# Ledger of designs, part 1: VH-VL binders against Basement membrane proteoglycan (unc-52)

Scores and structures below are computed, not measured.

Target 1, 184 residues: Basement membrane proteoglycan (unc-52), of Caenorhabditis elegans (q06561r450to633)
Amino acid sequence: KDRLMFAGDAEGVTISDIEERTIDRNTPFSFFKTGYLTFDGTTDGVAKYWRLPQRFLGDKVTAYGGKMEFEIEFSGSGHHSSEPMVVLKGNQNILVHRVRNQEHVLRSDSPVRITVETYETNYEQLNGAAATREDLLMVLADLDAFLIRATHVAHQTSTSLGDVSWEIAVDRYTPDGLALEVEQ
Structure headers, positions and changes below count from the first letter of each chain, unless a header shows other numbers; Kabat numbers aren't used for antibody chains.
ipSAE, averaged over its two directions, is called F for ESMFold2-Fast, E for ESMFold2 and O for OpenDDE. V2 adds 0.75 times the mean of E and O to 0.25 times the DockQ between the complexes of E and O.
[cut] marks letters that were taken out.
Atom coordinates printed by the task and the answers are left out, and those that the model quotes come from them; centres of patches stay.

## First folded at step 5 (VH-VL; from a51 with heavy chain S30E, light chain R31W S54N F97Y)

Design r5
Fold by OpenDDE, look of step 7:
Structure r5 (fold): chain C 184 residues (1-184), chain A 117 residues (1-117), chain B 108 residues (1-108)
Amino acid sequence: as target 1 above (184 residues)
Amino acid sequence: QVQLQQWGAGLLKPSETLSLTCAVYGGSFEGYYWTWFRQPPGKGLEWIGEIYHSGSTNYNPSLRGRVSISVDTSKKQFSLKLRSVNAADTAVYYCARGSYYKYFDYWGQGTLVTVSS
Amino acid sequence: EIVLTQSPGTLSLSPGERATLSCRASQSVSWSYLAWYQQTPGQAPRLLIYGASNRATGIPDRFSGSGSGTDFTLTISRLEPEDFVVYFCQQYGSSPYTFGPGTKVDIK
């Protein structure tokens, strides 16, 4: 299980856009919220993402069937971002997770926990095409980027990320084939 | 190829409990939202509820707590119970496979359930 | 909730002709999360299109979807005999996930 716990250190997390451009390695993060990494600033324009550190990248095939969780909080107003909440890049493929009914889930100054189980059914191609199991496994086999959306509303003044975890599953044989079980 | 096969009693009297089961073949059970629909004669589809492989459920509020969906992951089956049926519950009931994104790519063959006194 | 309407109610055409079916939403459908289904009488629905324009697995290329916002279209480029059935749309952009009333394609 990979975890990020913020206690005065960004733990290698940076901010970028979905194309991983304009990566700001010197972003002035704050830690006023216990357990959270906070970016204070307007996020007008292109949607920004928390780019997770190297320990979340590489061969992550064992994450299949596991569970991804994180908490987000923001301050601001305006319409919700239409950009994906989670972006996984690997082997020249991009898979994204868009949060359904986010207008009912994401509210200003209201922390929320997002859970995304690592199955292809919870992801799609950037263009909206369905992701296959093969697609997901290919991405996980050589994961280059793990992005969590930091821009949530049009007029955002602050955004925070906390309690990031990605459970790893183990393979087990079942009569129906190979099944996965989450260890932690 | 993924295939859903459903079965259960198709003739009920008022106040009885509808009970249907759907079995999944040819694909994984985990990672999907296993869903029940119904379609009254000559009408459109109504979403009844869903169950994730972990057992988490969501139901149509219009059914006022009469519906219960269960899952047996080891058998790759999920079931529907609708209590206190009446004539308005007469319909063809379908099981279906859904993803996080609520479109449904595989369906059972349907079961006509008729409620009559 | 988002209410879907479809037009026309019935579309009469001949085999080989092009069919254009419309689905309109009472409000914008997020991410163009609109699906099209085909249903033969007495059978379960079959998914044709998802995400407004993506063909489901095994669906012939004569079926295509387009549109965004509130207006969506299903096009059948050349009608085959088996295509003369009912088609309905479904939005999954927001809960509750509603279906349209359907369009029946009849043989002229």
Scores: ipSAE 0.872, ipTM 0.925, lowest interface PAE 0.6, mean pLDDT 94
Fold by ESMFold2, look of step 7:
Structure r5 (fold): chain C 184 residues (1-184), chain A 117 residues (1-117), chain B 108 residues (1-108)
Amino acid sequence: as target 1 above (184 residues)
Amino acid sequence: QVQLQQWGAGLLKPSETLSLTCAVYGGSFEGYYWTWFRQPPGKGLEWIGEIYHSGSTNYNPSLRGRVSISVDTSKKQFSLKLRSVNAADTAVYYCARGSYYKYFDYWGQGTLVTVSS
Amino acid sequence: EIVLTQSPGTLSLSPGERATLSCRASQSVSWSYLAWYQQTPGQAPRLLIYGASNRATGIPDRFSGSGSGTDFTLTISRLEPEDFVVYFCQQYGSSPYTFGPGTKVDIK
């Protein structure tokens, strides 16, 4: 199980755009919210992402069938971002997760816990096509980037990330072959 | 190829319980919302309810007191029970697979359920 | 909730012609999360299009979808005999997820 708890440390998290063309490795973060990594910078009209550190990358096939969880909180107003909430890049592919009903789920100054089970049904290709199981396993086999959206509304004044975790699946046998299942 | 096959009794008397089962062949059972719809003759589709592989359910409020949906993950099956049927429950009933985003890509063949007068 | 309307109610055309079916939402559909289904009498619905423009697996390329916001279109480039059935749209941009009333494509 990999975790980020932000007990006074950014733990290698950086901020980037979705394409990772602009990565700020010297971003001044705040920790005044216990358990959160907070950034008060402007969005400049470009969606920003929390870029997870190397320990969340590489061969992550054993995460299939598990779940990733994180907390978010933001302050601001205006229309909600149309950008994906989670971006996984690996083996020259990109898969994204979008939060359904996000206008009802994500509200200013209201912390929310996001859970995304690591199944293809929770992901899409960038063009909106459904992900296949093979797409997801290929991305997980050589994961190059794990991004979580930091820009949520048009006039955002702060954004926070907390309690990031990614669970592995329990080894199991099925009639068609070996599949990994979440161990709790 | 994912296929859904459904079965159950198609002729009922008033006050009986409708019971239908849907079996899923091919593909993963986990990660989907297993859904029941019905379509009265000449009318549009009505969502009845759904079940996740965890057993979590959501039902149409208009049917909540009469409906239950169950799942058997080891058999890759899910079932509909609708209690105290009457003539208004006459419809073709469908099972379907729902994505996380709630579009429905695979459907069962349908079962006509007639409630005799 | 988002109310979907479809026009026309009935579209009378001949085989080989192009069909254009409209679906209008009462408010913007997030991410163009709109699906189109075909239903042959006596059969289950068949998913044709999801995400406004993505063809479902096994759907012929004569079916295409377009649109965003509140206005969406299903196009059948050349009607085949099996295409003279009912089509309906469904939005999944926000809960509750709702269906349109349908458009019948009828043989002239």
Scores: ipSAE 0.390, ipTM 0.751, lowest interface PAE 3.5, mean pLDDT 87

## First folded at step 8 (VH-VL; from s6 with heavy chain S28T Y106H)

Design u7
Fold by OpenDDE, fold request of step 13:
Structure u7 (fold): chain C 184 residues (1-184), chain A 117 residues (1-117), chain B 108 residues (1-108)
Amino acid sequence: as target 1 above (184 residues)
Amino acid sequence: QVQLQQWGAGLLKPSETLSLTCAVYGGTFEGYYWTWFRQPPGKGLEWIGEIYHSGSTNYNPSLRGRVSISVDTSKKQFSLKLRSVNAADTAVYYCARGTYYQYFDHWGQGTLVTVSS
Amino acid sequence: EIVLTQSPGTLSLSPGERATLSCRASQSVSWSYLAWYQQTPGQAPRLLIYGASYRATGIPDRFSGSGSGTDFTLTISRLEPEDFVVYFCQQYGSSPYTFGPGTKVDIK
């Protein structure tokens, strides 16, 4: 299980756009909220993402079937971002997770835990096409980027990322193909 | 190819409990929202509820008090129970496979359930 | 909730002709999360299109979807005899995930 917990250190997390171009590198992170990494600044324009550190990258095939969880909080107003919440890049493919009913899930100054189980059905291609199991496994086999959306509303003044966890599962062969179970 | 097959009693009397089961063949069970719909004669589809392989359920609020959905992952089956049926519950009931995003790519053949005294 | 309407209610055409079905949403459908289903009377629905424009597995290429925002279209380029049934749209951009009333394609 991969874990990312914040206790006064960014732990290698950076801010980037969806293309992984570093953004606002001169804006220091803050740690006013215990357990959170906070970015204070407006998010007008291009959507910003938390780029997770190297320990979340590489061969992550064993994460298939596992539960991904993280906490987010933001301050602001306006329309919710239409950009994906999670972006996985690997082997020249991009898979994204868009949160259902985010207008009901994401509220200003209201921390929320987001859970995404690592199945292809919880992801799609950037253009909206369905992701196959093969797509997801290929991305996980050589994961180059793990992005979590930091921009949540049009007029955002602050955004925070809480504990990130990604369960590791074990794989087994079944008549229906590769089946993975989360390790107990 | 994924196939859903459903079965259960199609004729009920008022106050009885509707019981249907859906079995999944040719695909994985994990990662999908196994869903029940119904369609009254000449009407559109009504979402009844769903169950995830973990056992988490969501129900239509209009039916919440009467609906129960269960899952048997080992058998790749999920079931619907609708208690205290009345004439308004007469419909063709469908099981379906739904993605996280809630479109439904595979359906059972349907079961006509008629409630009549 | 997002209310879907479909037009026309009934579309009378002959085999081989082009069919154009419309689905309109009362408000913008997020991410163009719009699906089209085909249903033969007495049969279960069959998914044709998801994400407004992507054909589901096994769906013939004579079926195509387009549109965004509030206006969506299902096109059947050349009607086959088995295509003369009911088609309805479904939005899954926001809960509750509503269905359209359907368009019946019948033989002229």
Scores: ipSAE 0.900, ipTM 0.944, lowest interface PAE 0.5, mean pLDDT 94
Fold by ESMFold2, fold request of step 13:
Structure u7 (fold): chain C 184 residues (1-184), chain A 117 residues (1-117), chain B 108 residues (1-108)
Amino acid sequence: as target 1 above (184 residues)
Amino acid sequence: QVQLQQWGAGLLKPSETLSLTCAVYGGTFEGYYWTWFRQPPGKGLEWIGEIYHSGSTNYNPSLRGRVSISVDTSKKQFSLKLRSVNAADTAVYYCARGTYYQYFDHWGQGTLVTVSS
Amino acid sequence: EIVLTQSPGTLSLSPGERATLSCRASQSVSWSYLAWYQQTPGQAPRLLIYGASYRATGIPDRFSGSGSGTDFTLTISRLEPEDFVVYFCQQYGSSPYTFGPGTKVDIK
């Protein structure tokens, strides 16, 4: 398991756009909400992402079949973002996760726990095409970025990230299954 | 390619239990939502329920008291039981593979189940 | 709940013609999460298109999808004899995930 608890420390999390250009000009994070990292900076209409630290990157193939979890909370109003909730980049590829029923799941001032199991069916290519198991394993083999959406609604006033964890599979898939998938 | 093959008895009497099994060949079993649909003659598809590889289920509320779905991950199979059938349960029953996003990319061949009047 | 309507109910065409099938949603479908299926009478549905415009594995190039928001289209560029069957759409943008009533493509 890797975990971020945010006990008064950002633990290496930064904020970026999806292309990983930072626009946070040293705006300090707030820890007033126990267990949360809170950002109240200007978005200027640019979608923002929590950028996870290096310990969540590199060779993460053993995470296949496990799950990642995190808590989010935001304040604001307006239409929900059409941006993905999770962005994984690795080996020259980008895979994204979009939350099912997000208009019913994500509500202002209401913390919610998001669980994303590390299976290809939970991910899409950036253009919206389906991800294969080979796509996911290749991204995990040399993970360069792990982003979690920070801007959720059009007129957002604050955004918070809490209790991030990523665990390895209990009963992960074997190489035999991978060979069958490629054969299809 | 992924293939789904289904089997079970196609002719039932009222009050009997419908029992169908679907076997999955090829592809990843984990992470998908293994789903049952039915289609009455001349009608559209009706979602019956789904099961995840963990055994977690979700059922159509109109059938919840009569339906159960089970999974055997070692055999890559999942099964439908519908108790206390009647003539309104006459339909073609399909198993299908649902993605996380809930579109259905592979389907079993279908089983016509007829419940005598 | 998102209600899907399809028009026309029946589309009468000849082999070689272009078919255009419409699916309309009662409210916007998130991320264009709309699928198209083909169903030959007596057979299981076959996924043609997902995500409004992505062709499923093994589906011929004559099938294409387009649209966003509330308006979606399935196009068959040149009808083959095997294409004279039923087509229906399905949205998976929000629960409950719903299906359209279908369009039958008939040979005239």
Scores: ipSAE 0.679, ipTM 0.842, lowest interface PAE 1.5, mean pLDDT 88
Fold by ESMFold2, fold request of step 13:
Structure u7 (fold): chain C 184 residues (1-184), chain A 117 residues (1-117), chain B 108 residues (1-108)
Amino acid sequence: as target 1 above (184 residues)
Amino acid sequence: QVQLQQWGAGLLKPSETLSLTCAVYGGTFEGYYWTWFRQPPGKGLEWIGEIYHSGSTNYNPSLRGRVSISVDTSKKQFSLKLRSVNAADTAVYYCARGTYYQYFDHWGQGTLVTVSS
Amino acid sequence: EIVLTQSPGTLSLSPGERATLSCRASQSVSWSYLAWYQQTPGQAPRLLIYGASYRATGIPDRFSGSGSGTDFTLTISRLEPEDFVVYFCQQYGSSPYTFGPGTKVDIK
């Protein structure tokens, strides 16, 4: 299980755009909110992402069948972002997750826990086409980037990320075939 | 290729329990929302409810209290029970596979359920 | 909740003609999460299009979808005999997820 708890440290998280063309490694983060990494700076209207550190990357095929979870909170107003919530890049492919019904799930000044189960049905190709199981396994086999959306509304004044975890599934045999066992 | 096959009794008397089962062949069972719909004669589809492989369910509020959906993950089957049926429950019932995003890419062949008056 | 309307209610055309079916939402549909289904009377629905414009597996390329926001279109470029059935849209951009009333494509 990989985890980020933000106990006074950013733990290698940086901020970038979705293409990782601009990675801000000198971002002044705040830790006033216990358990959260907070950014209060301007985004200049550019969508930004929390860029997870190296330990979340590489060969992550064992994460299939498990779940990733994180907490988010933001302050701001205006139209919700059309950007994906999670971006996975690997083996020259990009898969994204969009939070369904996000206008009801994501509200200003209201922390929320997002759970994304690591199954293909939770992901789409960047253009919106469905992801296959083979697409997801290929991305996980050599994961190059794991991004979590940081800009959620048009007029955002702050954004926070907390309690990031990634659960690993354990293979097991059943009479109907190979089943994955997830661990908390 | 994914295929859904459904079965169950098609003729019921008032107050009986409707019971249908859907078997899933091919594809990944985990991660999908296994769903029941019904379609009264000449009318549109009505969403009844869904079940996740964990056993977690969500039901149409108008049927809550009468409906139960169950899953057997080892057999890749899920079942609908609708208690205390009446003539308004006469419809063709369909099982379907829902994606996380909630569109339905595979459907069972349908079962006409008639409740006598 | 998002109410879907479809027009026309019935579309009378001949085989080989182009059909254009409209689905209008009462509110903007997030990410163009709109699906189109085909249903032959007495049979189960068949998914044609998801995400407004992506063909489902096995769907012929004569079916195409387009649109965003509140206005969506299903186009059948050249009607074949089996296409003279009912088509309905479904939005999955916002809960509760809702279905349109359908457009019947009749042979003239």
Scores: ipSAE 0.610, ipTM 0.839, lowest interface PAE 2.1, mean pLDDT 89
Fold by ESMFold2, fold request of step 13:
Structure u7 (fold): chain C 184 residues (1-184), chain A 117 residues (1-117), chain B 108 residues (1-108)
Amino acid sequence: as target 1 above (184 residues)
Amino acid sequence: QVQLQQWGAGLLKPSETLSLTCAVYGGTFEGYYWTWFRQPPGKGLEWIGEIYHSGSTNYNPSLRGRVSISVDTSKKQFSLKLRSVNAADTAVYYCARGTYYQYFDHWGQGTLVTVSS
Amino acid sequence: EIVLTQSPGTLSLSPGERATLSCRASQSVSWSYLAWYQQTPGQAPRLLIYGASYRATGIPDRFSGSGSGTDFTLTISRLEPEDFVVYFCQQYGSSPYTFGPGTKVDIK
């Protein structure tokens, strides 16, 4: 199970746009909330993403059937972002997750835990078309990027990420043809 | 090719419990939201509720404490129970496969349930 | 709650003609999360279109969808005999997920 706990260290997380270009205004991260990485950058109209470090990348086929979880909190107002919450890139393909009912889920100054199970039905192609199981397995086989949305509302003053984890499913007998073992 | 086949009793008396089962053939069972709808005669579809393969459920608030949905993942089946039926519960009941985003790409053949007066 | 309306209620056309069906939402539908279904009387619905414009697997290319925001359209480019049935839209942009009342496509 991979995890980021943010005990005074960004643990390799950076801020980027969806094309993974580093967007820095030389604003340092803050760690005043235990277990959170906080970015207080001003609104500049550019959608920002937390870019996860290498240990969440590479061959992640065994993550199929598991779940990714993270906590988010933001301060701000205005319309909710139309950007995806999670972006996975691998094998020259991009799959995204959009949070359903996000206006009910995401509120200013109210921390929320997001859970995304690693099944194809939770993802779409970037253009909105459905993801297949084969699409997801190909992306997981050579994962090049894992982005989590950082800009949630139009007039945002602060954004925080916490308690990131990705649980690997272990099941020796799956009907989907995956072979997983329980680790004792 | 995914197929859904449903069965259960179609004629009930008031106060009885409606019980329907849906079996899923082909495709992946995990990751989908297994859903029940009903369609009263001459009216639109009404969402009843859903169950995830983990057993987690969500129900239409208008059915309050009368509805339960269950799942048996080893048999790829899920079932609907609606307690204390009355004439307003007369409808064709459908099972369906829902994605996370909640559109429904496969449907069972339907079961007409009639509650006698 | 997003209320969907469909027009016309009944559309009378001949085989081979183009059908245009309208679905209007009371509020903007997030990400164009709108689906279209076909329902033959006495049978279950069949998914035609999801995400406003993507055809479901196995759906003939005479069916197409378009629209965003509050206004959505299903087009059948050339009506076949089996197409003279009911069509309804469904939004899944926000809970509760709601269905339109339907448009019946009648022959003649």
Scores: ipSAE 0.630, ipTM 0.815, lowest interface PAE 1.7, mean pLDDT 88

